Miniprotein binders against q56419. Designs and how they scored, part 233

Target 1, 326 residues: q56419
Amino acid sequence: MEGRTLEEVQEEVFKRHGVLVPKKELEDLAKALEEAGLLLTEKVEARLKEEEEKLKRERPMRLAGLSYPEGEREARAFLEAFRASYPGEGEEARVLLMPHLEPSRVPEVYGAALAALEKTPPPERIYLVGVAHRPLKEKAAALPVPFQTPFGPALPDLPALQALDALLPFELFNTPLAFREEHSLELPLFFLKGRFPEARVLPLLVARRSPELGEALKVVLRDFPGLLVLAVDLSHVGPRFGDTPLTRTLAEEARRRDLGFLERLAEGEPEAALAFLGANPTRIDGVEVVASLLPLLRERKGKVLAHRLDLEAPTLSAVGAGTLVL
Below, E stands for the ipSAE of ESMFold2; O stands for the ipSAE of OpenDDE; V2 stands for 0.75 times the mean of E and O plus 0.25 times the DockQ between their complexes.

## First folded at step 15 (miniprotein)

Design kg6 (at its last look DockQ between E and O 0.90; V2 from the best seeds 0.84)
Fold by ESMFold2, look of step 15:
Structure kg6 (fold): chain B 326 residues (1-326), chain A 104 residues (1-104)
Amino acid sequence: as target 1 above (326 residues)
Amino acid sequence: SPIEEAKRLIEEAIRLAQEGREEELLEKLREAIKILIENGASPEEVAEIAFRLAMEFVRRGAPPELILRLIKEVGRAAEAAGASRETVQRIAIEAYERIREEVG
């Protein structure tokens, strides 16, 4: 109900400036502004269409020189430094949970993932499941194009992607622009491509839990075996995320939630892991991916290799990351 | 009856598949699926259509991509006819499993 008429605007101008602006001139101005906004919208739409068409051919690196080195030699050394940050041994993974947080923040967590990959026979393909940070038209999406890395392009497994699409009750290839800046795929892919340069990739995003995705993947993984990777982060706590400043008590709660979640997954009990989180008070972002993939996680036992709740002193906030093999 | 009309459309789609006339069969397929869904056909009955058409494509040496497209088109037709997403997925998985069992 709160509105202002042109007459009210006209009266305000007269009070402030002593000039009565005719109603027609105010209407003409409003019309001109509307028309200018329409032209700007057309330019933005054309640019987005152009970018969308480019993404139908390939997905270029966005984080080279920022999160990882651009050149292959330096990128190889970067991988080895991350492996060295984790002094332990890995275990073979059929399913790997690893973070997508900035690698320099949790080097030993990525190092644990590399240690697991050392024990894992090179797969023919990798099902890389990240978290959509931009809206998708459906619950989940894929982009069936090469993803560039410093180690060369990660090629899509087109037959497996086509099978997956055929078994879903929605279009899998639905939102190319959502992949443009999606670090939850790019950051883990750097490490995966570096260790498995010949593996093809199914780059998948989940926006909202999709039981349909899990049912379809159960069939596709049977006929197109490969490594399943859940590229997810854990707790998000502190003022950046709407909480009070990080305290020892909040950090202890976030760590407890992270580890309890991972440990229940490691026991092959993904429903129990989700139930343990309840309303997800520490905002573990892996929940929608785990909830989508229940058929692939049930009764699969494994081990938590690493965990860190990384403190952001400037923002008094923290983000959890972990490495789990199943 | 509606079921007899669906049977007629299915037999016509099979003939078009035997002749490799992919686009023409899709129209007949959509009509048949619509009738079947509207008359309470089970997911298995709808998946049988995809299976029968797939076997004609296999006989002609069609690549797997066309078989997967056929499964997807049956699911799209079922959804357009009002089937729930759960039912659409059951149709697609049933069709896929039937075809896999026959061709490996």
Scores: ipSAE 0.864, ipTM 0.944, lowest interface PAE 0.4, mean pLDDT 91
Fold by OpenDDE base, look of step 15:
Structure kg6 (fold): chain B 326 residues (1-326), chain A 104 residues (1-104)
Amino acid sequence: as target 1 above (326 residues)
Amino acid sequence: SPIEEAKRLIEEAIRLAQEGREEELLEKLREAIKILIENGASPEEVAEIAFRLAMEFVRRGAPPELILRLIKEVGRAAEAAGASRETVQRIAIEAYERIREEVG
């Protein structure tokens, strides 16, 4: 492993295979690789196959006890504390843009999302669209199984998922392993399930812009109405992302791009929001999601409830997060 | 003519649907769609075939899941015949909307 950290290998394996291998298992695997060069491929393949077979039944929690409490009572207290971190009132949402960043980094942004959900009538279903941080076989994917949460399983809306698949020119149910560790779904789902325990969920991932997804969802949402949630982060700047350490100038540019993006979305001009970013030099995470959902975002007026550019001090890097209601 | 052959295959598929022979009807459907796409049929013309078969499924009390599966199979057949993704999606949406208008 020529100079790469175990974290980098973990991230690469995660990116390549859709598997978050625990660091300890990676260490054991690295040792085993050092001992048995050829044997690792078969064991890894067998394990991946087993994990894929498990994902046919359910998606287990991966971040329980890490990013949020595992126990229901503690999880409810967690929700209340996050809600309390946002001093404002929310607005009714038909579309909610919220982060998927580690909750502890941007509590008030998640608090703003909770405030919006308080003003939102309980939906029958939630279309939860996350960002694929791992490669997909197609531009987008879905996993039609229960997602475990501290509040019980989030059950899939199978009829709506099937309708969506039928209207797509590709197989929607692809790359199940990409969902195994995908935090862009797990983290927002915690908050959503906690607020709307009876809502069914359509867990969707976008890897690349898919206009086909937006067109299909436009039809499906008519017949299967629900809350649309875009679980996306904003700018990613600093050394972790290939920039120099965070400076005032870099932070101001990240904020400008984040807010300019969100404001144009709030005006119902998603194409203008994308155009404003251009080549996306600050690496706004949600760009491919927004580009996929244009038909659903057009002409909707809304409000930016919260924004934060959060510094990761150990890496002198920062990530933008926002909450938008449409 | 290729169009007449496609029509014959669809009539056979309808008969197979009436008999509950789903896998065999899908084979005939795939063949018919291939002929249509290869001979320059419009997305709307291909969607009409899906609609006709769907109406037979509805008549037999098939659940909505089977109708959605039919639409998906039509799309797969069109793709396999060389249709663009845009064309495949247009076929699917057109078929879906026509079925919805008729049966709710």
Scores: ipSAE 0.803, ipTM 0.924, lowest interface PAE 0.5, mean pLDDT 90
ESMFold2 (binder alone), look of step 15: mean pLDDT 84; pTM 0.813
ESMFold2, look of step 16: ipSAE 0.847; ipTM 0.935
ESMFold2 (binder alone), look of step 16: mean pLDDT 84; pTM 0.811
OpenDDE base, look of step 16: ipSAE 0.803; ipTM 0.923

Design kg7 (at its last look DockQ between E and O 0.98; V2 from the best seeds 0.00; counts 0 for: pae E 1.9 > 1.5)
Fold by ESMFold2, look of step 15:
Structure kg7 (fold): chain B 326 residues (1-326), chain A 104 residues (1-104)
Amino acid sequence: as target 1 above (326 residues)
Amino acid sequence: SPIEEAKRLIEEAIRLAQEGREEELLEKLREAIKILIENGASPEEVAEIAFRLAMEFVRRGAPPELILRLIKEVARAAEAAGASRETVQRIALEAYERIREEVG
């Protein structure tokens, strides 16, 4: 407890000597603190620039040993355990919606995704669309490099990524640092790469809805067929997200909105799904991704395989996760 | 007139494409696209330029990666000249579809 503020020091000096610290000395101290802060900022910026350059070569695992096993053998056993957590059969997916929430929190929801993948012919490539948790320079971004996994590198589909970039009115490869810690790609990719080890990947992030992305992807998916994956979570409710404490009523509303959203998507009605949410009072995470991808979701009918609203007892909050095949 | 100057620049860009002089072509292209956008050219008219240049590259055996880069450079030039993002995307999509129809 020996920490003392500048004000406390000043008051002590005044009491002991009866002399106010001259204004010049206080201004000199403030200037020195400002200079020290500028130097720290310069160091941080240099480190981030170095990390940005490294990310232009590959994206390393960040969650191995934390969210999933680091070793390949253990990682395959992990997949089998998650599949076993879902007691049903899947069905073939041309579009798969799956979560990016910590896997141990919603094992049967990831298990349902694995069940769908069992019924899905191995695709040549996977369009993996996550949610940017850090700002992007544009509405959407990609990182055209290998993403490391316990099953080996997930290689980028460079021709498809280049086509996508060419069809956007902004630079697609625009914010490498946003991918550094982005779990919305890494967690789903673990499951996807484990099941489709030969598939190339298009790792995409959406920060803000981009109709332009949907129009471009409609063309690219036609010419470069593959599996479209929406790696999104659903409702976010409770104090961690700015709400009143989580009540039964708020949890019931979150569940109702999650399921109503998923069911309307399953009917091939993505505009109706968005309209159902209105102002999105339970903060469904997938809204910006769905709004971007409308041309790819219209008229695609399917099935909701799983849903959980997972309670965070320590924060009195909850996050919804679901599995939808189209 | 500005339109005649843009036409002259496009004709020069086509000649440079036939000679495989990509960097010099890009300079002429950017200038021509700027003039066209500033004088109200439609997205389809700008896309036609990309198509004509791409077909010269295809005739020379250029790989698909170079053709996609050309489309992106036309889109960049249009954006730099003040075209809306909607217009820029229409240019890129139209050019891509025209080229795809011709070469597959």
Scores: ipSAE 0.632, ipTM 0.879, lowest interface PAE 1.9, mean pLDDT 89
Fold by OpenDDE base, look of step 15:
Structure kg7 (fold): chain B 326 residues (1-326), chain A 104 residues (1-104)
Amino acid sequence: as target 1 above (326 residues)
Amino acid sequence: SPIEEAKRLIEEAIRLAQEGREEELLEKLREAIKILIENGASPEEVAEIAFRLAMEFVRRGAPPELILRLIKEVARAAEAAGASRETVQRIALEAYERIREEVG
């Protein structure tokens, strides 16, 4: 009925079909549709509850066979091909910023991340901080369960996760359904698990800037040392994101903002990086993550290994991706 | 006085900890923290209570997970008593660092 009255619907049916449907029949139909809608809602709620209960045990792969191979042998070949796409050498990372964009769009950027990981001693644990593309109940969340990968499950570091929760002024283990299809964790985790099969993981999502997260993580990282990974994309420009089609000017502005952001991070000046973006008119995805992790990024010098602004031709839109080591 | 009542509750919580009655001690702890926060106790004073209880657990051979749970319960109690998020985090961080300094 889309906000129409029963009289308006009756009139429309009469105009279209020459039949006057009695109001009572329309009322009965509306009631039946409402009841059917309620039943659908109950079924959806029951399904969501079931999925939430499953997420208490594990997070299954969602993008296997789509974004990356499901089979381990093919997955290893995939990693090697991505590494080969980056002709440079990496550097040791204590902090790694890498994309979570569809890997096929920016292979050399993921290749640069792999190059950095080759120079990085195997960490005991990986703090994987992604972007929440779905609402969270809190500013940040964690899912303390195994994440499935083609290389076997990425196991959670429960002691470190518990320590982090204890140091936060909110419940860290919130909104488990937000993790179900979150690609900002799944895609980077593929590469990380493939390189460091024995590393435990702390899968974290940030929806809004949380200074509390940075302060807590600073303490936790001291006592539970590991690799910090920021799984973030950069600029999002073009019609998909509310802009005009990509032009040279728009692309140059996106690149300028992406590189200016990354370079300031590479200089150990994360506050300057945020200030440089201002209102973030090109919609750099990683802003809330960086703003949450300021204490961990300050005074760390590093290097930008790769950057790409990738055109999505069907929508004339583009997404920035980069790899930074600190 | 409210402070004396809070102190009595903490001493009772310590006794309950000694007896392994965890759920009952958490109830007393929550009540004590509520009284303290409502009467203007500093984050450091609340953290001191957490520290005292934690040390009793340590003496009893409690695992680190139980100590972290205690810190989290203190934080929850402070929040429930109307403490700001900043205050709650400060309590948790202070308690954690004090415990760490004592036990490693």
Scores: ipSAE 0.756, ipTM 0.897, lowest interface PAE 0.5, mean pLDDT 90
ESMFold2 (binder alone), look of step 15: mean pLDDT 83; pTM 0.801

Design kg8 (at its last look DockQ between E and O 0.94; V2 from the best seeds 0.85)
Fold by OpenDDE base, look of step 15:
Structure kg8 (fold): chain B 326 residues (1-326), chain A 104 residues (1-104)
Amino acid sequence: as target 1 above (326 residues)
Amino acid sequence: SPIEEAKRLIEEAIRLAQEGREEELLEKLREAIKILIENGASPEEVAEIAFRLAMEFVRRGAPLELILRLIKEVARAAEAAGASRETVQRIAIEAYERIREEMG
């Protein structure tokens, strides 16, 4: 916060996390951080403990009325409008890669995801793997509670979550506070719950590549079949991410990286997709997720349905988003 | 021998399972796993111990939830005994697959 306005922080949070945090919440957080610039006051610890205790029961909506409508009727109209923004037809997905970027920025990419879901038989469960934008205690985590949506709660698949935990060499149910405001799960879940209201969900976050997660999931998916969803964004380029303002050259490189990554995934070559990125100079968001799920992505052929590099004009920065079915 | 001691502990754990004394059986299980890991038992050998105990629960009509809890306790015990993450995961997966095969 030193030297940044609350608006700049809000913008940065929105920029980094696709979440428009109300100024008041940022003020409260800033005040809490100013208060926390001292020792985690008993009050901050108590508040965090209270929030953690709440997350033992449910994960409330954070982006309702901001990124998507809160009301069910309006939410359904929202889904239809997004679907209409993609003029093509989808394909059946066993694995779906879709964005978690602010929906209004890339409507046709979400529309492509909806098109794929229209061709997908209703799954019993959805393995929703997002990106942790906050630190986790472990490489990956899960939150085994209902996630609120305008379509009702997305209920966890507790048996499948327990099986996954049992097959991991670490505690899966760690860092519940990381889920509180994680948009990489909330935004995709809106679309998924709207399409598959009866599906149970396994909300998973990846902070760092975990081959152990892929190995465990491979076993779990055999006994607990479902749709695997990778909720990931692609390139992050421009001043917000430490680059110069977006140029034609930078945009072309971002697109090349995004499409080259997606195409290799579509060919069933996830290792080649990772190798193609090298040091990941355009900061593709989904790298750690893909690296964790290699056993589930190998030899699966699919199709890239949509891609967009979306310009954020105020910062001359851009974020890539794509929809891939496997 | 350490292996014989581990086997005795598992037999005690099985008896405790038969009596519904879950916490005490977990203590015996943890001790047995520790002995095995410290004495260089393979992941498959450790998984076999988990499997034997799990089969007692299966025979009694224990739900999958309880079996999964048992596997997790084995994994935790192996980690606590200094096993690598790779070893711990191999133990858990091997135990799980064997148990699932028997349960149908």
Scores: ipSAE 0.778, ipTM 0.907, lowest interface PAE 0.5, mean pLDDT 90
Fold by ESMFold2, look of step 15:
Structure kg8 (fold): chain B 326 residues (1-326), chain A 104 residues (1-104)
Amino acid sequence: as target 1 above (326 residues)
Amino acid sequence: SPIEEAKRLIEEAIRLAQEGREEELLEKLREAIKILIENGASPEEVAEIAFRLAMEFVRRGAPLELILRLIKEVARAAEAAGASRETVQRIAIEAYERIREEMG
């Protein structure tokens, strides 16, 4: 059985090298390799456990010095530059849809979000809903800890988070490690914390649509009013995403789907927005978040402030980003 | 009836709360919820049991955090007794709404 496989190795070594390695030596080698694999696995598991314990206390900045400046003064200047990239005026938002794409790629789209925040009374709290890029144990999750920013820690709204957890038929605080690298929260939070330094935050992720989340949030937002932020990107097209190289036709299709989606949301018709996308052939990022939050989006009218389908010439791919106020 | 038995268990849970016997209180709560779910009680009937116990905590000046913890324990007990996720959520929301209405 196993000796047959080991004997085959012994015979092959003899054929190739002219040396007969005793079966005992091959058995010892097999055990050593097995033990080495177990030690490597144990070190990885120990490191992940350590990271998980740290995330139960705070979520540190991961993108400072990469996507935005680390120092507060430089971060303030960064915000000012982004606001200036959008020359228009904003509009008050009770719901804000904004991107989580690398800010330098779509500066006027983030600028439009800042313009909306200028017109928005400072909220007591922000419901920040991003897209999970790592698996969650449930359809949605939260991490009830401070998120570090160059503007100071964004403190969690613990009573509102506890209420949300109590109204869900699953455990809300279920996957801390999913937040470790999650830029869909960190990038929008930089802009939100810079504008609303006193607001508490509910950092939420959606992996798959959860009608239960929407039903619970409808109740929680009523009793714990605040700003609802959908931190989502739009179309993802091109070879990086499984398509042929980007053509003018594919780019126009992606733009049409992005804008059609946003406009239907702006008319208070989130079900129509989802139906417009069908099978979501351009992989709009925000679909699962919108599908989760239908009760909060119905009949809420607003305006699309900005949109860009950002081209990645080296990869022949593109990603859409938009700003919508409701 | 099952609802009358559940009410008796909640009265016992209230006494246990007054004695600081938290784990025994939760045992009575879980038993009450199990009886209701197994006998086809509506989400509203299950929520009433949570409301009855919660109001004792409210009268004692318990913070909202403890009330929310209680609601979550009711939801967990309902799920453990075989209720669907839809039913569990309805129970939790109904209990919450009733409690918040009385709190103000």
Scores: ipSAE 0.853, ipTM 0.933, lowest interface PAE 0.4, mean pLDDT 90
ESMFold2 (binder alone), look of step 15: mean pLDDT 81; pTM 0.756

Design kg9 (at its last look DockQ between E and O 0.86; V2 from the best seeds 0.00; counts 0 for: pTM O .782 < .8, other shape alone 2.724 > 2.5)
Fold by ESMFold2, look of step 15:
Structure kg9 (fold): chain B 326 residues (1-326), chain A 104 residues (1-104)
Amino acid sequence: as target 1 above (326 residues)
Amino acid sequence: SPIEEAKRLIEEAIRLAQEGREEELLEKLREAIKILIENGASPEEVAEIAFRLAMEFVRRGAPPELILRLIKEVSRAAEAAGANRETVQRIAIEAYERIREEVG
């Protein structure tokens, strides 16, 4: 019953099957399907409320045993193996850009982030800014609860989160369910918590660029100093993302876009980095986060430590990841 | 006049803050801020209300959490009164900076 009138359905059934179904019977069937859908909606809503209440207390690991080991001993060995994947030394970061792509796909990129953390004095807190993969009620959101890791819970910095909320013209704590499966926080957090076990965390998501978030964070970071982490991926190219199959030309364009973006950020020119991408034809994942955080990125110079455009052979597609310190 | 009514409501809110009567304070605060926004008050003028109320909370020994909630309630009232988000944020930041400078 695809939006046709009941009379049209009745006529088609008669033409196809030789049976005249009375209009009343078709109306009854439509009503029964509608009522069944309403009952399923109520059950889904009840389950979502239950999950939302759980997330108001803590955010459990969802990728242990899948993307990283569940046990603490194995998790520490895993962390050190990733550091070993990067042949080089890091530099101190006040701002760190790192990926949220599956770690096994870009081990040296995560290793570069660990190298930077080795040179970074342990911060009192970490502002972890990921990319919302589910809709938010506002442009950005936070979840002020412990995030579980194999290294113990990453505790929220409640005073800093409350200050941030107070300085925003919208409610910061607006979409708990968006955090339930959000890997852009969980994957970077594994590495950050492993290296800074005593740091508190501000777990933040950006769905759409929010200049208001950047203005508020500039004030909050002044009064609550810490490490700012942009947990973002770079180019997304190929059929999985709506392109033609990956070719050498498309891959080289994606690399050029990724590196040009990162290098302009490293020069302290975040507006130029965004302008370089224009309409963002290779779908760099970090643009909304960078556009939100302009006040924190301007005139802050640094270095690109690593980059990889990782091939997804089964889909003839690729995703870029990088490590930048500022 | 509307401005005289807003001043009366602000004075009532300050007295309620001095007495620790938070819910009654919020009702007066919301009404005063609505009048001010509707009559073109600057972000700095609205932030001054938050500052004055915060100082009463400080005198009563209120924790920083309560002061931050006060700033948020002023912002909520301004938004409800029709202020755009740029103005709401200017109010919040001005109030925060003013309070921080006084308290340290």
Scores: ipSAE 0.859, ipTM 0.942, lowest interface PAE 0.5, mean pLDDT 91
Fold by OpenDDE base, look of step 15:
Structure kg9 (fold): chain B 326 residues (1-326), chain A 104 residues (1-104)
Amino acid sequence: as target 1 above (326 residues)
Amino acid sequence: SPIEEAKRLIEEAIRLAQEGREEELLEKLREAIKILIENGASPEEVAEIAFRLAMEFVRRGAPPELILRLIKEVSRAAEAAGANRETVQRIAIEAYERIREEVG
């Protein structure tokens, strides 16, 4: 139990309660706990298998009623309010970098994304590239099923997904359970589906930099044109992420890193953006995504529409979010 | 000979493609690739042969979906035979582009 020997447990019980529990009784209890643990493991495995089988058909909403409204009418009002939070005008996007942070924390950043989408002709398909916050079997993955939204299901582009898989030297359709609770896709998808209800989607996750993904997507995008969306957050600083509480100095460094990263991307220099971060001491979330998509980001000039470093007051930590159009 | 057997399987796969029997075609292709690998074909050689076969299927009117599946099966076989990922991807992209040029 918790790294202790049966003899140590016996001694502890004797010291505390003055009762010498026979070693056999402790062995029987340990066995019973082990059997119970095995049963729990089997139940968990069975449940995970069932959920994996469900994910072969659809990805249900997980954050409806929490991060965004479940009902379509309320969801549309939500979109309008977020759009209103950004006072500027957008620009046409061929590539959109937007956050996946809790929307209520950075409304104007999502508002900027909506402003860009207003200036963007409806795409036939959206390549939605998120960050895997859970381990993947491979560097990247896709889930080729409908994603539920308040605006109806976001349907997969199966032909384009198949083409992408064919051009990858690994199985694209891996780790379906990683998509179950992944907010880096669900939150951006709410806004994207609300704006482009007829667009097909390619839901992609990146766990580690995959140059192979960028090379494959470059070819696929030629034959299956669409909007590329990078759903990434920026700096993660403070105690939740292993730093001291947020100070002016730490916040300034986070902002410097975020803006320096985004500006170099806006100049069409993604390699320079990565090099600027070095060891990434402020933990910019989108690094592995950008590193995977270099061929698609090179020489594309654009504009930073919004940036925010949002303070989580209870933890004295902060997360950066930005909106970039290319 | 094993090579003759692989050739027969490829010919059978071609017939199956014409009949729209896709799963059986893929099975025959996998078997043929296995025979080639077991008889000393390099992963790169196997990939090239299989991509040439894919091109033959295109010429014979195979649907694009089947061609993409063929490319993927070749990639799996090449990886299983020890080809590096860069080589596998390069061959896949080349085959895809060649197919695209022929199909439009």
Scores: ipSAE 0.717, ipTM 0.867, lowest interface PAE 0.5, mean pLDDT 89
ESMFold2 (binder alone), look of step 15: mean pLDDT 83; pTM 0.809

